# VH-VL binders against Uncharacterized protein mtre-1 (mtre-1), part 15

Target 1, 142 residues: Uncharacterized protein mtre-1 (mtre-1), of Caenorhabditis elegans (q09347)
Amino acid sequence: YHQYRELKCSTPTNSIRGGPDRAECHLVLKAEELETGRPVPTGLGCWQEDHDGEEREYCDIVCPKSHTVFISYIDQGHRACFNFITYQVEKRNDEHVLWRSGKCLNSTVNYRIGCKFDDPFETQFKSDNEIFAHLRARARRV

## First folded at step 4 (VH-VL)

Design n05 (framework fv_rilvegostomig_arm2)
Fold by ESMFold2-Fast, scan of step 4:
Structure n05 (fold): chain C 142 residues (1-142), chain A 124 residues (1-124), chain B 110 residues (1-110)
Amino acid sequence: as target 1 above (142 residues)
Amino acid sequence: QVQLVESGGGVVQPGRSLRLSCAASGFTFSSYWMHWVRQAPGKGLEWVAVISYDGSDKYYADSVKGRFTISRDNSKNTLYLQMNSLRAEDTAVYYCARDSEYVEIVWGDYFDYWGQGTTVTVSS
Amino acid sequence: QSVLTQPPSASGTPGQRVTISCSGSSSNIGSNYVNWYQQLPGTAPKLLIYENNQRPSGVPDRFSGSQSGTSASLAISGLQSEDEADYFCAAWDDSLRGYVLGGGTQLTVL
């Protein structure tokens, strides 16, 4: 329902502690404004979207082995999907980004590139940064 | 040029087993999720199974769960379907198909390339 | 039974517009993208439309797709004899945790 125009990512970096390689991606959001709602970024790691009176939260996740970024819609009422629905961002020729919906994650991990979530999300999130940090901590190199 | 070539089909008695192969070329096979889809004579398409790029995740249609096993050998660029306890209702042309090209974290939702198919006939 | 419902047949004459419907539920079409596959007689299926309304390279712009609620449609404008084929809709189903396809629509160009 909205379009991503540009994705800017840093070079993947290993932590000094020998942790997994990470790329930090900054999304440049060129969202369509809808009469029934409009996206309102509250931070580049996570943001909120108002749509027909429904408030939804989206966060990017960086996977250590991934060359793509996926965006998770967080639906705290939908426990069967571990409280989020996944949208994958596709990149072509390094110049534009396309959005793809992957739907719910579940305990049979739905990652093509070596990222897994080891258990269901039980945490209530209090801020965009907390959501982002929690999702990154759950994603692991496999 | 992307190519998928199925083999291993044939005529088999009920209760027997067959192993289908799909040889992939023209793309980095180890980077893609792969599917099996079948079509009974004169009928529509039925999705059978999918396997992740590294073989760690697999999903099956309820109709084949417990009888069929999907697997892959990335060193040989080959996808497999082991079919056990075959029934007349398994008679179909079996296609291998590649999941969408640009999706790396989760499998996509469309099959961008299909093989020519291999025929399995379960008869007495 | 197929999970997605399509009419078994459709027909038209050259130059006309034909529409093929596909009906599902909230767990498939209502929540996920719809894709369409074309199967010419004696051949394997080929991707025709993906993600509701996108065309792969090489597919003419007279083919278009749409989705509304739990239903989707494939429209073929300027119908040509080479369009005679079976057409299948497909989507992921959240409840079944697998892909579901329609029974197919056999399009005859008269």
Scores: ipSAE 0.006, ipTM 0.514, lowest interface PAE 12.2, mean pLDDT 66

Design n06 (framework fv_tafolecimab)
Fold by ESMFold2-Fast, scan of step 4:
Structure n06 (fold): chain C 142 residues (1-142), chain A 123 residues (1-123), chain B 106 residues (1-106)
Amino acid sequence: as target 1 above (142 residues)
Amino acid sequence: QLQLQESGPGLVKPSETLSLTCTVSGGSISSYDYYWSWIRQPPGKGLEWIGSIYYSGDTYYNPSLKSRVTISVDTSKNQFSLKLSSVTAADTAVYYCARLEYSGSWFGEFDYWGQGTLVTVSS
Amino acid sequence: EIVLTQSPATLSLSPGERATLSCRASQSVSYYLAWYQQKPGQAPRLLIYDASNRATGIPARFSGSGSGTDFTLTISSLEPEDFAVYYCQQRYDWPTFGGGTKVEIK
């Protein structure tokens, strides 16, 4: 996870909920890299399946080797929340992505983990998957 | 196919709680792609989002209304409900229920709407 | 909160004319803006999502454009059924709607 936690977040946006700037963090990699046992955030290897109000069942990660996997997250200060609460299929820009997302304390989306099915390159899709990081005290703030 | 229908009292007294229910038919509330929402429109005015709920019970509320609003879901009845406490004349509006696309980090668009029900706050 | 300002408040036109409706956001909303049509006594109907994408079943005469703070809905040639109130909505932050533009016959 050290390897991936060293990766830079995207530039914070200027206009977002609750403030003039938030940092967004995301990681994009090939699914084959997961199968080599590379460090990744906890929970990436298990996807939940909803059976229309029945108890959710777990399944293996649903991402072919040739496909792109996305990891996006919101950092909640000193402790990230890696609880999967929701999952969905995103059907925009002629693409399908299965997302798993979680949030803490009924107010904040903490992360999304997804696998793109239609196109191994995801330039257009990437703009739909920006995740905002919780603002932390900055040495330069005030 | 999918249809949403609001129901509840059309007249509420000031200081009491406004209570409405939305019944979903032709589709399941238990859906990973959607939140279920309440939106209101005072006579002759624009639209105001009240809040949204996921079938798990997870909620988002308009910050301006959060202290007075509660949305709940009953998946066994395929319904979700709104309670708005301490009402005043300013809460007189047509109340709509609607389906909201959700992508995990952002709300999407309201793609299916109920017909709306007028609630008048008057004694 | 993000405030959406629609202009003009009222647009008086004849069938066959082009309608251009504006929506301005108080802060950048990227391309996360939708347009709805509302006829008297009816619920709003989704027309455009993510600034420029037509919703299912929406005629080609409706088009959206813009990004950031300035957005436009264009109806290339007004049909009788297009005379209605139009609302913009952003999803960059908590959902908010504009005040509406009424497109009325002459």
Scores: ipSAE 0.000, ipTM 0.503, lowest interface PAE 15.3, mean pLDDT 68

Design n07 (framework fv_roconkibart)
Fold by ESMFold2-Fast, scan of step 4:
Structure n07 (fold): chain C 142 residues (1-142), chain A 122 residues (1-122), chain B 112 residues (1-112)
Amino acid sequence: as target 1 above (142 residues)
Amino acid sequence: QVQLVQSGAEVKKPGASVKVSCKASGYTFTSYWMNWMRQAPGQGLEWMGWINTDTGDPTYADKFQGRVTFTLDTSISTAYMELSRLRSDDTAVYYCARLEYTGSYFGPFDYWGQGTLVTVSS
Amino acid sequence: DVVMTQSPLSLPVTLGQPASISCRSSQSLVYSYGNTYLHWYLQKPGQSPQLLIYKVSNRDSGVPDRFSGSGSGTDFTLKISRVEAEDVGVYYCMQGTYWPLTFGQGTKLEIK
């Protein structure tokens, strides 16, 4: 029970003689159930907001409210994106979103996004030690 | 902890070239774009251009295109600005300043170098 | 190029009194999603410029709350509620919406 999505963003150019440079993003659906056959262009499903003095771009992720979203992989030519620092997915007002910030906004990045009914927390960590560290942190917060 | 340190004052003749350095410390050099500004005596600030510290790609304001060159030495976290074919009206204090990469290529500049006075005598 | 015009050019103020500086752009600075790239800097005598306010109204870290920025479109204001001796210097507005980046001509704040 898998649904994979990719958020594809182009790098802004330095030759533009106009407003602020912005990455053009496309959300690509890879699952048959929610396959549109077309990326969602920037300006449809993505928007910018300030978060603690940092500019973030948020993009809607079409995934059932009862399901959970996770990032299984990112593909980037130049390393500009760091998990939990300049990008991540989250649930906001019962909607799923991907946010990105900093140098990640000016880089072409392919985000492989999963949507499944099961708990996505198991897919975010590379090792058992990282999972246990996360469980300890959650226990302290609860 | 963040510091931008520029090279010392220069006195040049018209037609000569000058190269100003800006050494960064206290942060990850490639995470912030380096911008160059100048200020003539008693005048305001003028933006000259920027260089992408990650890729090395420079962008120049049209007024300076063909006369200015921005370069990097990432191994020592240093940016350079070379201005050629100097005129007496190039006499100014030249500043480097970093731009945090927050999805906007335009300002704010949160840290500035101390400035380098370049005097062109005619 | 976008022209940034500041007024007044010279602002003599008595300690403890309020001060207000205007910045006007030759065209609207609003861009996509309502972002407005207008920033304020202070250059104290003999020093480099330092950031005061970014994106119209956001104070930079460590900037006292007596400084506030406001405005929209083409008209922007920097206010100091109670001027202190350390506030002396030249204030600059800068627009980041259009290429190339441009600064206002500066406003010199002086104590009477």
Scores: ipSAE 0.000, ipTM 0.498, lowest interface PAE 16.3, mean pLDDT 74

Design ub02 (from u06 with heavy chain S31Y, light chain T93R; framework fv_umesolerbart)
Fold by ESMFold2-Fast, scan of step 4:
Structure ub02 (fold): chain C 142 residues (1-142), chain A 125 residues (1-125), chain B 107 residues (1-107)
Amino acid sequence: as target 1 above (142 residues)
Amino acid sequence: EVQLVESGGDLVQPGGSLRLSCAASGFTFSYYSMNWVRQAPGKGLEWVSFITSSGSYIYYADSVKGRFTISRDNAKKSLYLQMTSLRAEDTAVYYCARDSEYVEIVWGDYYFDYWGQGTLVTVSS
Amino acid sequence: EIVMTQSPATLSVSPGERATLSCRASQSISSNLAWYQQKPGQAPRRLIYGASTRATGIPARFSGSGSGTEFTLTISSLQSEDFAIYYCQQYNRWPRTFGGGTKVEIK
């Protein structure tokens, strides 16, 4: 994705896990940020997607003010928001680029976000092509 | 492998100041949040201060706010505690302790996985 | 601040017996609880974190349990080297706080 988006971040009062640089951030995607299709809302910021004939439920992500962000999702038989899809942040041209990875995603979407970090984290990947190759490999089911 | 070595403990008069140091080795110091924890003679453990890997976020126990300053030098792999306006109740062994997770791992279990041997600070006339 | 209360203050047990140590938080801390062992003249040593996970190198006779406000450390077959003071510590909310300690001594 090519448009920059600010994260709404909150720091839980006196929380060690949610201190200033581990604040909880909720990212709400705009309809226009989706390249193909539109998620079907299921409530409380969750939505369903069809992946290889299986429906999975995805929920709002929680973004600590750190180097990783995750989305929880529900597979049939699991409790709500138990499995996590991990995000990493990469710094580019003074922007932080969020990319995602997970076994159940068939998406290689990058998001540009304004999540502020105490220590900017750089992904281990050298380029967008390398990031997308990794995301595609992890998203494909064998 | 992982080592933390404190130094700087001394006998100091009430109202005096003292600087403690902690030298780290065996790990990438700049990736870890660090803490000072103290223990008065014959008493229990008391957490004193915390500093993030970059040094940008710092927390203090209420008992030392305004008197103690935690800092770090990542190039020198050292943690510091500058103590001022020392009181008799500050008499304790001061330990340097490392948080278990590095580079702000998401929702990790942030316990103290390694401790130094401690350095004794005695505040007495 | 969250107050951590340990009981008993002193526990006398014979080698081979089970020792049970309690730790109570003044408010819920989920499972964000660690246990440390301290022997005379030594720095504290990590034992348990996340209420129930043994740290690397800690013998299986040590086990932790509990969540919320009530926590227990159990030593199933006490050895002579287990005499020490044990501290619980919450890492849920600032400031981090420790219990007052439980001294385990051989009967």
Scores: ipSAE 0.006, ipTM 0.537, lowest interface PAE 10.6, mean pLDDT 68

Design ub03 (from u06 with heavy chain S53Y, light chain N32Y R96L; framework fv_umesolerbart)
Fold by ESMFold2-Fast, scan of step 4:
Formats: sequence, C-alpha cells, structure tokens
Structure ub03 (fold): chain C 142 residues (1-142), chain A 125 residues (1-125), chain B 107 residues (1-107)
Amino acid sequence: as target 1 above (142 residues)
Amino acid sequence: EVQLVESGGDLVQPGGSLRLSCAASGFTFSSYSMNWVRQAPGKGLEWVSFITYSGSYIYYADSVKGRFTISRDNAKKSLYLQMTSLRAEDTAVYYCARDSEYVEIVWGDYYFDYWGQGTLVTVSS
Amino acid sequence: EIVMTQSPATLSVSPGERATLSCRASQSISSYLAWYQQKPGQAPRRLIYGASTRATGIPARFSGSGSGTEFTLTISSLQSEDFAIYYCQQYNTWPLTFGGGTKVEIK
C-alpha cells in the first residue's frame, strides 16, 4: 500500500472556519497495510502501537505554538469510524496525535482538525460509558 | 438525556440588571461551546452570545456588546448571562443552546443541536 | 454581517402537498447553513445542518439543498405536525445570523 497523508491548514480569518482564535486543518488518511513493531522517528509520521490489546495507528498532528488540536468531525461520515471508539485525538509528550483502530484503519477518511488557542488541560478527551452508549446507538442508525 | 434548563427571567425596569442561568445535564458540559439566543415576542430568532468550552473565547452580537457578559462554570455545569443597562428591546425569551450534534465533539460547527425551554425577560416600567 | 433573507414570510399549504422554503445569504456561506423548526410555545428544533444533512430523528420528507447564497428546505408531503415556523441560520461568519422565518400554515 502507498500511504498518502496530507496536512493543510487555513490562514486565520474572521470566518468561523479560521476564526480569530484558531486555524482549520485537514488531514487525509488512506487505508493501508501496516507493519507491526517497526519504530518510526517521532514527528509528522504515523506508526503502529498496541493499546490494551487493540491495534492502533497513531499519527502526529501539528498545530501552531500556543494552540491545541481537536477533531471536530469526519467529512465523509464513514460507518467504521466513530469518535472515542475507533478514532480520537490525544496529547503525548506535549505533542498531539490522532489514533484510529478497527475497521476505521481500512477506511479512506478526511479528518477535519482544528487548532485552538487554549489550556492543554481543557483539550484532553475522556471517554466514558455515556459517550460509548450514545455512539453505539448512532452506529445502529447510520 | 441531554437537558438544558434556563432560569432567572423576570420583569425588570429599563436600566436594570438581571442574571440568567442555564443548568446542563446528560452530557459532558465542559466539552461543548455554548450560546445564548433570544426571541422577542412574536418575532424571529436573534443570536446573542457564544462562549467556548474552556471559556477562553467569547463573542457577542453588536446589540448587546458592553452590556451583557456571558460566562460559564464547568464544575457546576452552568452557563450564565449577566445583563446590565437593560432596554425595552431586550424583552425576549432567552434560550440556552449547545453547539454540535455529538456529545463527544468539544467544539461544534456553530449550529445548535439542543435548546433549553427558554426563560422570559420583560423590560418594562 | 451576513444578512439571511427567507421567503415567503408565510406559506399556505394543504396536508399532503409539497412545501418549498427559500433562504438567501447576502454573501457566500458555502454549505454552512442549518434549518430549525419552531412550534408555538416551544424551543426551536434542529432539522438540517451542512445545508443538506438531516439531523438524527428527522423524517425523510424533510430535505435541504443549495450552496453559496441560495438554499431551500423542502417538505415533500406535509403532515399536520409540520405546521410551524422555519428558520435558516448561517454559521460561516461571525456574528451568527438567522433568517426572519417562514410560517408554514394550513391552506
């Protein structure tokens, strides 16, 4: 598989999409066959890790200094990709990463990512049973 | 179940002050940007104010700038609107509204997926 | 600010007929448009976002279309519960702005 990824960020504007306090970025990830256990240099790359018995792909996300990153939504709305279940963004070693798992690894998805000027404490995502119940109910409808 | 419950609406004289509250339940309040939207009796909807999930960034409609202050308390899961220098044209039902469709999205697309029942503010002598 | 204009102000339609509501933006908003339904004494309810995506629980008879400056909300076979006021809202540019509303009433 030839892995294709591209990160593009908008210039800040008065538009909500750019906003005076953030930039809008787009990350395109394609389905690929991943090699397990191969170390990859940190920085703008993707790599494979095991997380609690689940295979995940982690990819570096870059935001300007004094900004944090979030996934606002998936443009294509693929059934295999659900926030907190098969993809999410998190902060590691003062850098941001996007992870994805399960059937979402086999999906070509445009992740819409925004960069926001705020406290890192406030950007940490915490999954809980209510969120998972909500996402499962939504998955049955879509 | 997502719920937003407004309170604090009252009859107040022109030039007076009033504080509105919105109590959130059924979702992770600290992960969502919040809005106030108002509707004058028999009239259409007017966006009033926006606050990010962190409280770090705030926007106001020109009609209320310098008179209204939006704030939030994530520990109490509450949104507030402090209104000062009230005018007759501020008479409206004030709605608390949540950004985004999903509870898991920490900032939305700035359309409103859940609304409270509203609280009536009447500015009259 | 982007001015949102809805037309007509009032639309009289019989049950079972098609209703088409228009919303125009004073400048391009791409597809950053939402539609809300409001019944008397109730808070607004989201119907459509992203110009054409139905919100969860919204019947298939509701559909949205358009991009740029011209948008439409279509109710393909009007039911008795659909008589309400409908508002469009742009979320492309600050400040957020709503149209003046279209009241759909029984003919």
Scores: ipSAE 0.000, ipTM 0.522, lowest interface PAE 13.3, mean pLDDT 73

Design ub04 (from u06 with heavy chain S54E S56D, light chain S30D; framework fv_umesolerbart)
Fold by ESMFold2-Fast, scan of step 4:
Structure ub04 (fold): chain C 142 residues (1-142), chain A 125 residues (1-125), chain B 107 residues (1-107)
Amino acid sequence: as target 1 above (142 residues)
Amino acid sequence: EVQLVESGGDLVQPGGSLRLSCAASGFTFSSYSMNWVRQAPGKGLEWVSFITSEGDYIYYADSVKGRFTISRDNAKKSLYLQMTSLRAEDTAVYYCARDSEYVEIVWGDYYFDYWGQGTLVTVSS
Amino acid sequence: EIVMTQSPATLSVSPGERATLSCRASQSIDSNLAWYQQKPGQAPRRLIYGASTRATGIPARFSGSGSGTEFTLTISSLQSEDFAIYYCQQYNTWPRTFGGGTKVEIK
């Protein structure tokens, strides 16, 4: 696992709502780590960034069985909406490419959070703080 | 095996009241949002009401707001629809429908993945 | 509320032919659209969700496409069991609304 991560996306996404917005992103990962069947490493969990006057909190989550990386954030101007960005890792021309898909998840609407192929569970939250506490606990360093 | 079984449909006079029930089995009922959807004879589908897994949030179609009340009892694994001030246009088969399962840590796609067989409500003099 | 309009109301096709069904939303619903199949005397059954994702067990001849306001369900080679009424439904905005249905009948 590297202490620092850099994501470069070929198609900028500027939506806090709506369905999937697909982009091709590049994350530098060791080929050995992906090809030995190891899950994609998690980073430090959550971090904050200032985006054009909006403070956003990001959390990364890895799903070991599906090889999917989730990066979520909340728009501080829209507390009822959590944005989840999913990545699928693919090896193309000896380079690792992340296909990105983003969705807006309304915190007031019933939903489930977890990884594909994990034991079924539902996490229903009463507040934005509870959602982020859950995501931070999930996005632990491995 | 996931099953939803509706009951309570009957012939009722205009202005009357009726309570529909939906018995769930084969899954963890307390983990799913539930819906009522109706279909008038020979016509299309109309969404009626929604209730979250804990009962914290409820939504209604405008056509039934103020007359119908959705509720649930997770211990009994049952969903209910209390209907009052019934009108001829409420005549329909009423279906109990489950919101979709989560698949990943992403937007839940909130489609109806399982439906009951339906129970017929006829409002007529 | 968002009004869902399906066309045509009835589509007459022969087995083995392609059927294309349209669904239009009065406002953008992104990809938050599902398709259901209903056979006579039966409850509706899940078919497609997220505009283009086939539900478990649904044959590959069914495909969905579209986003925003214009959506299409395509059945590439109709089988006898595919003659049914098809409904689209948006789950983007309260209240949830259905289209009026498209009846696919044997020619």
Scores: ipSAE 0.000, ipTM 0.511, lowest interface PAE 10.8, mean pLDDT 70

Design ub05 (from u06 with heavy chain S53D, light chain N32D N92D R96L; framework fv_umesolerbart)
Fold by ESMFold2-Fast, scan of step 4:
Structure ub05 (fold): chain C 142 residues (1-142), chain A 125 residues (1-125), chain B 107 residues (1-107)
Amino acid sequence: as target 1 above (142 residues)
Amino acid sequence: EVQLVESGGDLVQPGGSLRLSCAASGFTFSSYSMNWVRQAPGKGLEWVSFITDSGSYIYYADSVKGRFTISRDNAKKSLYLQMTSLRAEDTAVYYCARDSEYVEIVWGDYYFDYWGQGTLVTVSS
Amino acid sequence: EIVMTQSPATLSVSPGERATLSCRASQSISSDLAWYQQKPGQAPRRLIYGASTRATGIPARFSGSGSGTEFTLTISSLQSEDFAIYYCQQYDTWPLTFGGGTKVEIK
């Protein structure tokens, strides 16, 4: 009831797998903020990460109308598009549910990141345990 | 619909050079990493090369490193493979393949959701 | 590089039978494994990714399992269109590598 879920993403500075940059995201519990009716967690703006002496810029692109978050990075002046499902938190039957269409309601955001979404996704994870299982399955595959 | 169409396959002598092209349509080419995968007659699949959506990161199989060069032209929606110092063992159908779409949390998965029809390269004396 | 070994090289089965195909990695790849189907004269088609997730449009009779170094693709009730060569591919470590393929043919 007093817990707020926040999604944080980072990329490792070194690739243990010898591949391109790999972004890793986790869901973070934040005790405050539920009462304020805040949207799904939004990182304000962009951040830079150092990858073997190369500096890269990543941005949280927030869709103001739908509170969706897209993650993109700029690679030598080109915005790389990641088709990142965005989440909206709602309480149902005393359970916090993550749900969201996979489409931003503000087309300007999609044009900026170059992302294309075909048909809205009508679901997502129904519980914290399911979200954590998903994130554990995807995180840090070493 | 997503389409990838390869061209440029030909008969070439050992030591020769050849340039393959892949024309993309039906999707935002500049938003996807691309690959070349080859298959020798009667043999299995072999990954050849990878290029990110902007062209900034490139990887090669050891068997072609130093001889092949992958590149792309996002304005023309085309992927290229420049092959030099060709050997008999380079004889294969070469496929253009698109990296999978990241539909959830970004993790950099590298499997292929769409493939072209392939173009045959034959290296013989 | 990671070596992918598929077995058997050829599997002879009748329509309606169950087929189980194996794929082994020379070192742990977690669940970073995809399966492809290739018919003669055609490009490969994606079936499974993440070791067990079916691609959109792939029939429920196809299922993948495994993690680490041992993986299986199961076709629960073979139909005529399922006779093809199947390849596994790891995407844990560069370079990307494929197995040698398993040919599923009519008995």
Scores: ipSAE 0.000, ipTM 0.506, lowest interface PAE 14.8, mean pLDDT 67

Design ub06 (framework fv_umesolerbart)
Fold by ESMFold2-Fast, scan of step 4:
Structure ub06 (fold): chain C 142 residues (1-142), chain A 124 residues (1-124), chain B 107 residues (1-107)
Amino acid sequence: as target 1 above (142 residues)
Amino acid sequence: EVQLVESGGDLVQPGGSLRLSCAASGFTFSSYYMNWVRQAPGKGLEWVSFITSSGSYIYYADSVKGRFTISRDNAKKSLYLQMTSLRAEDTAVYYCARDSYVEIVWGDYYFDYWGQGTLVTVSS
Amino acid sequence: EIVMTQSPATLSVSPGERATLSCRASQSISSNLAWYQQKPGQAPRRLIYGASTRATGIPARFSGSGSGTEFTLTISSLQSEDFAIYYCQQYNTWPRTFGGGTKVEIK
């Protein structure tokens, strides 16, 4: 096991498409780093869409284009969600979207996003704040 | 114990070709970015090429673009450098070097482990 | 590309003395600077990264400092095994570039 950087995100319950609710994400700091009072980026969009007769909630995953994304942790807060495929990451317009089943929409989801950066030089010369500003700027407004 | 062992260095005439190999052991090879770095006799270090853990992104020094090809085989835990159109100025010890970057880490991208090198001599 | 300049090219010091090696970048590289040690016939060995962080297993007599364009590697109380060539390397911008090296030799 090795340490890595990730975004810890949460979404509100019962989000509506095009509404004011947004996912809120924070950078997870390494254990050896001190608290610096860094700004918290916001602006990730969440919305609902019908898919094959099922209502799903979609939320933008803010990662660079040249990467793969994975969910390092997810807690949907709802026992009913544990035995089914209730979330998945999909690629849309070279961006990543997390969708959740409508069965879980009445619960706050807490998740962590890891990005596999295949171009290490995109971020190596930027501070955590600049990386967050860049990733936030790429988030889609809903 | 992390080990990188290079092989394939030889004496070759200008315009010739060689393939270098680097065998990795003691770590999860498929999780690390890898590099080739060379050193001409009596000279300093020069970065040559870079490849990501999956092999999806590859970069070259301007001096070797179009002539050298880096590749990797994660199942065999091996890194390769195919060299073509060799020139006298390519004469150097070639080192396999592991990047400290492990995928998503916002960290320092220095070379944390190096092989012992393999000598390539291009005779004029 | 960023040009890295090391000075002096050769530094002659006696065992037990302090050695101070300089590395200068042609433009700001923040603290994205590593130092390597190379002995004759051997591969380079990591010493310092992030300008000032010692790699695991590196003795406390090695210390790095600096940010922006001016960097220093200090070796206090030089031991016999410390006589080697030292290289700085920037990883702030692509491509990665090395300094020309400083040879630390016995006076």
Scores: ipSAE 0.000, ipTM 0.523, lowest interface PAE 12.8, mean pLDDT 73

Design ub07 (framework fv_umesolerbart)
Fold by ESMFold2-Fast, scan of step 4:
Structure ub07 (fold): chain C 142 residues (1-142), chain A 124 residues (1-124), chain B 107 residues (1-107)
Amino acid sequence: as target 1 above (142 residues)
Amino acid sequence: EVQLVESGGDLVQPGGSLRLSCAASGFTFSSYSMNWVRQAPGKGLEWVSFITSSGSYIYYADSVKGRFTISRDNAKKSLYLQMTSLRAEDTAVYYCARDEYTEITWGDYYFDYWGQGTLVTVSS
Amino acid sequence: EIVMTQSPATLSVSPGERATLSCRASQSISSNLAWYQQKPGQAPRRLIYGASTRATGIPARFSGSGSGTEFTLTISSLQSEDFAIYYCQQYNTWPRTFGGGTKVEIK
């Protein structure tokens, strides 16, 4: 079973606008809406879906079990546009999508997501107005 | 076009403090993670510290952990290294170095651009 | 930490000859290895990354090979401007570590 986290980012009312550490992001775990048994993706892993008139973007990320999914956002108060589905693998191959950077559709949100060496010390970060989350690549056992 | 210029190197006594700066130009500084790498006189290279583009993730070599603090100011396009409790073995040329990123290599870091370095000498 | 060992410490080669530099990792680093060139009084310059990929602008006479724990940098038909110290660096695990360097001297 695959799980993902949706990021909702906002700039606090009293913060200085702009800059890489101006985002405040909250992670919302989404798991039960994903089908089990989705094959491990290869190539580019982002797509759009229409959910009752709301367009949503999804991206797959494949990380070795030894690595942590690292998500970093730089934004100006907009909601994160990507839902990340993480796949736990024993070994990656050269065709797996290992990381992405870009901007959300209709947003100034900049993101960086990928696989990073697992460091238990660096589980979560929060700066003046930004949250970083380190997630071990996972698929829930069914 | 890409340029990194270090400054702040000086002679300091053991136990002293010093702040190094690195001024970046010719690229979008706020989009790149940055590093400090040092080289003792006549010796090889040693990685010192890492900071992500936003400043949210920071990592240090064990030899400097608790004594050095890396920071950045993206509005000023500058990287800093605050050094405290300096020791003779910290004597080195300190280089500012930029990580290269691609869509397939995040988590794997190698340096694409280096500054010219600034000399720090710790002696009595 | 992963220990990187370079050999030989010094290599003397005549212009036009082939130079082969070795780098060993204390444990497997896959292909996560970079090579840097440093000339006296200058900052290091990136030559190779991913064990075998030449950086933009690096002459074809430079080539890298290897994976796991054994790596080589080869300079075919050595030019006088290739006099320098060469460092290998692993970026497979934190902390990043460098080899001790190989000094290439023109005979």
Scores: ipSAE 0.005, ipTM 0.512, lowest interface PAE 11.5, mean pLDDT 70

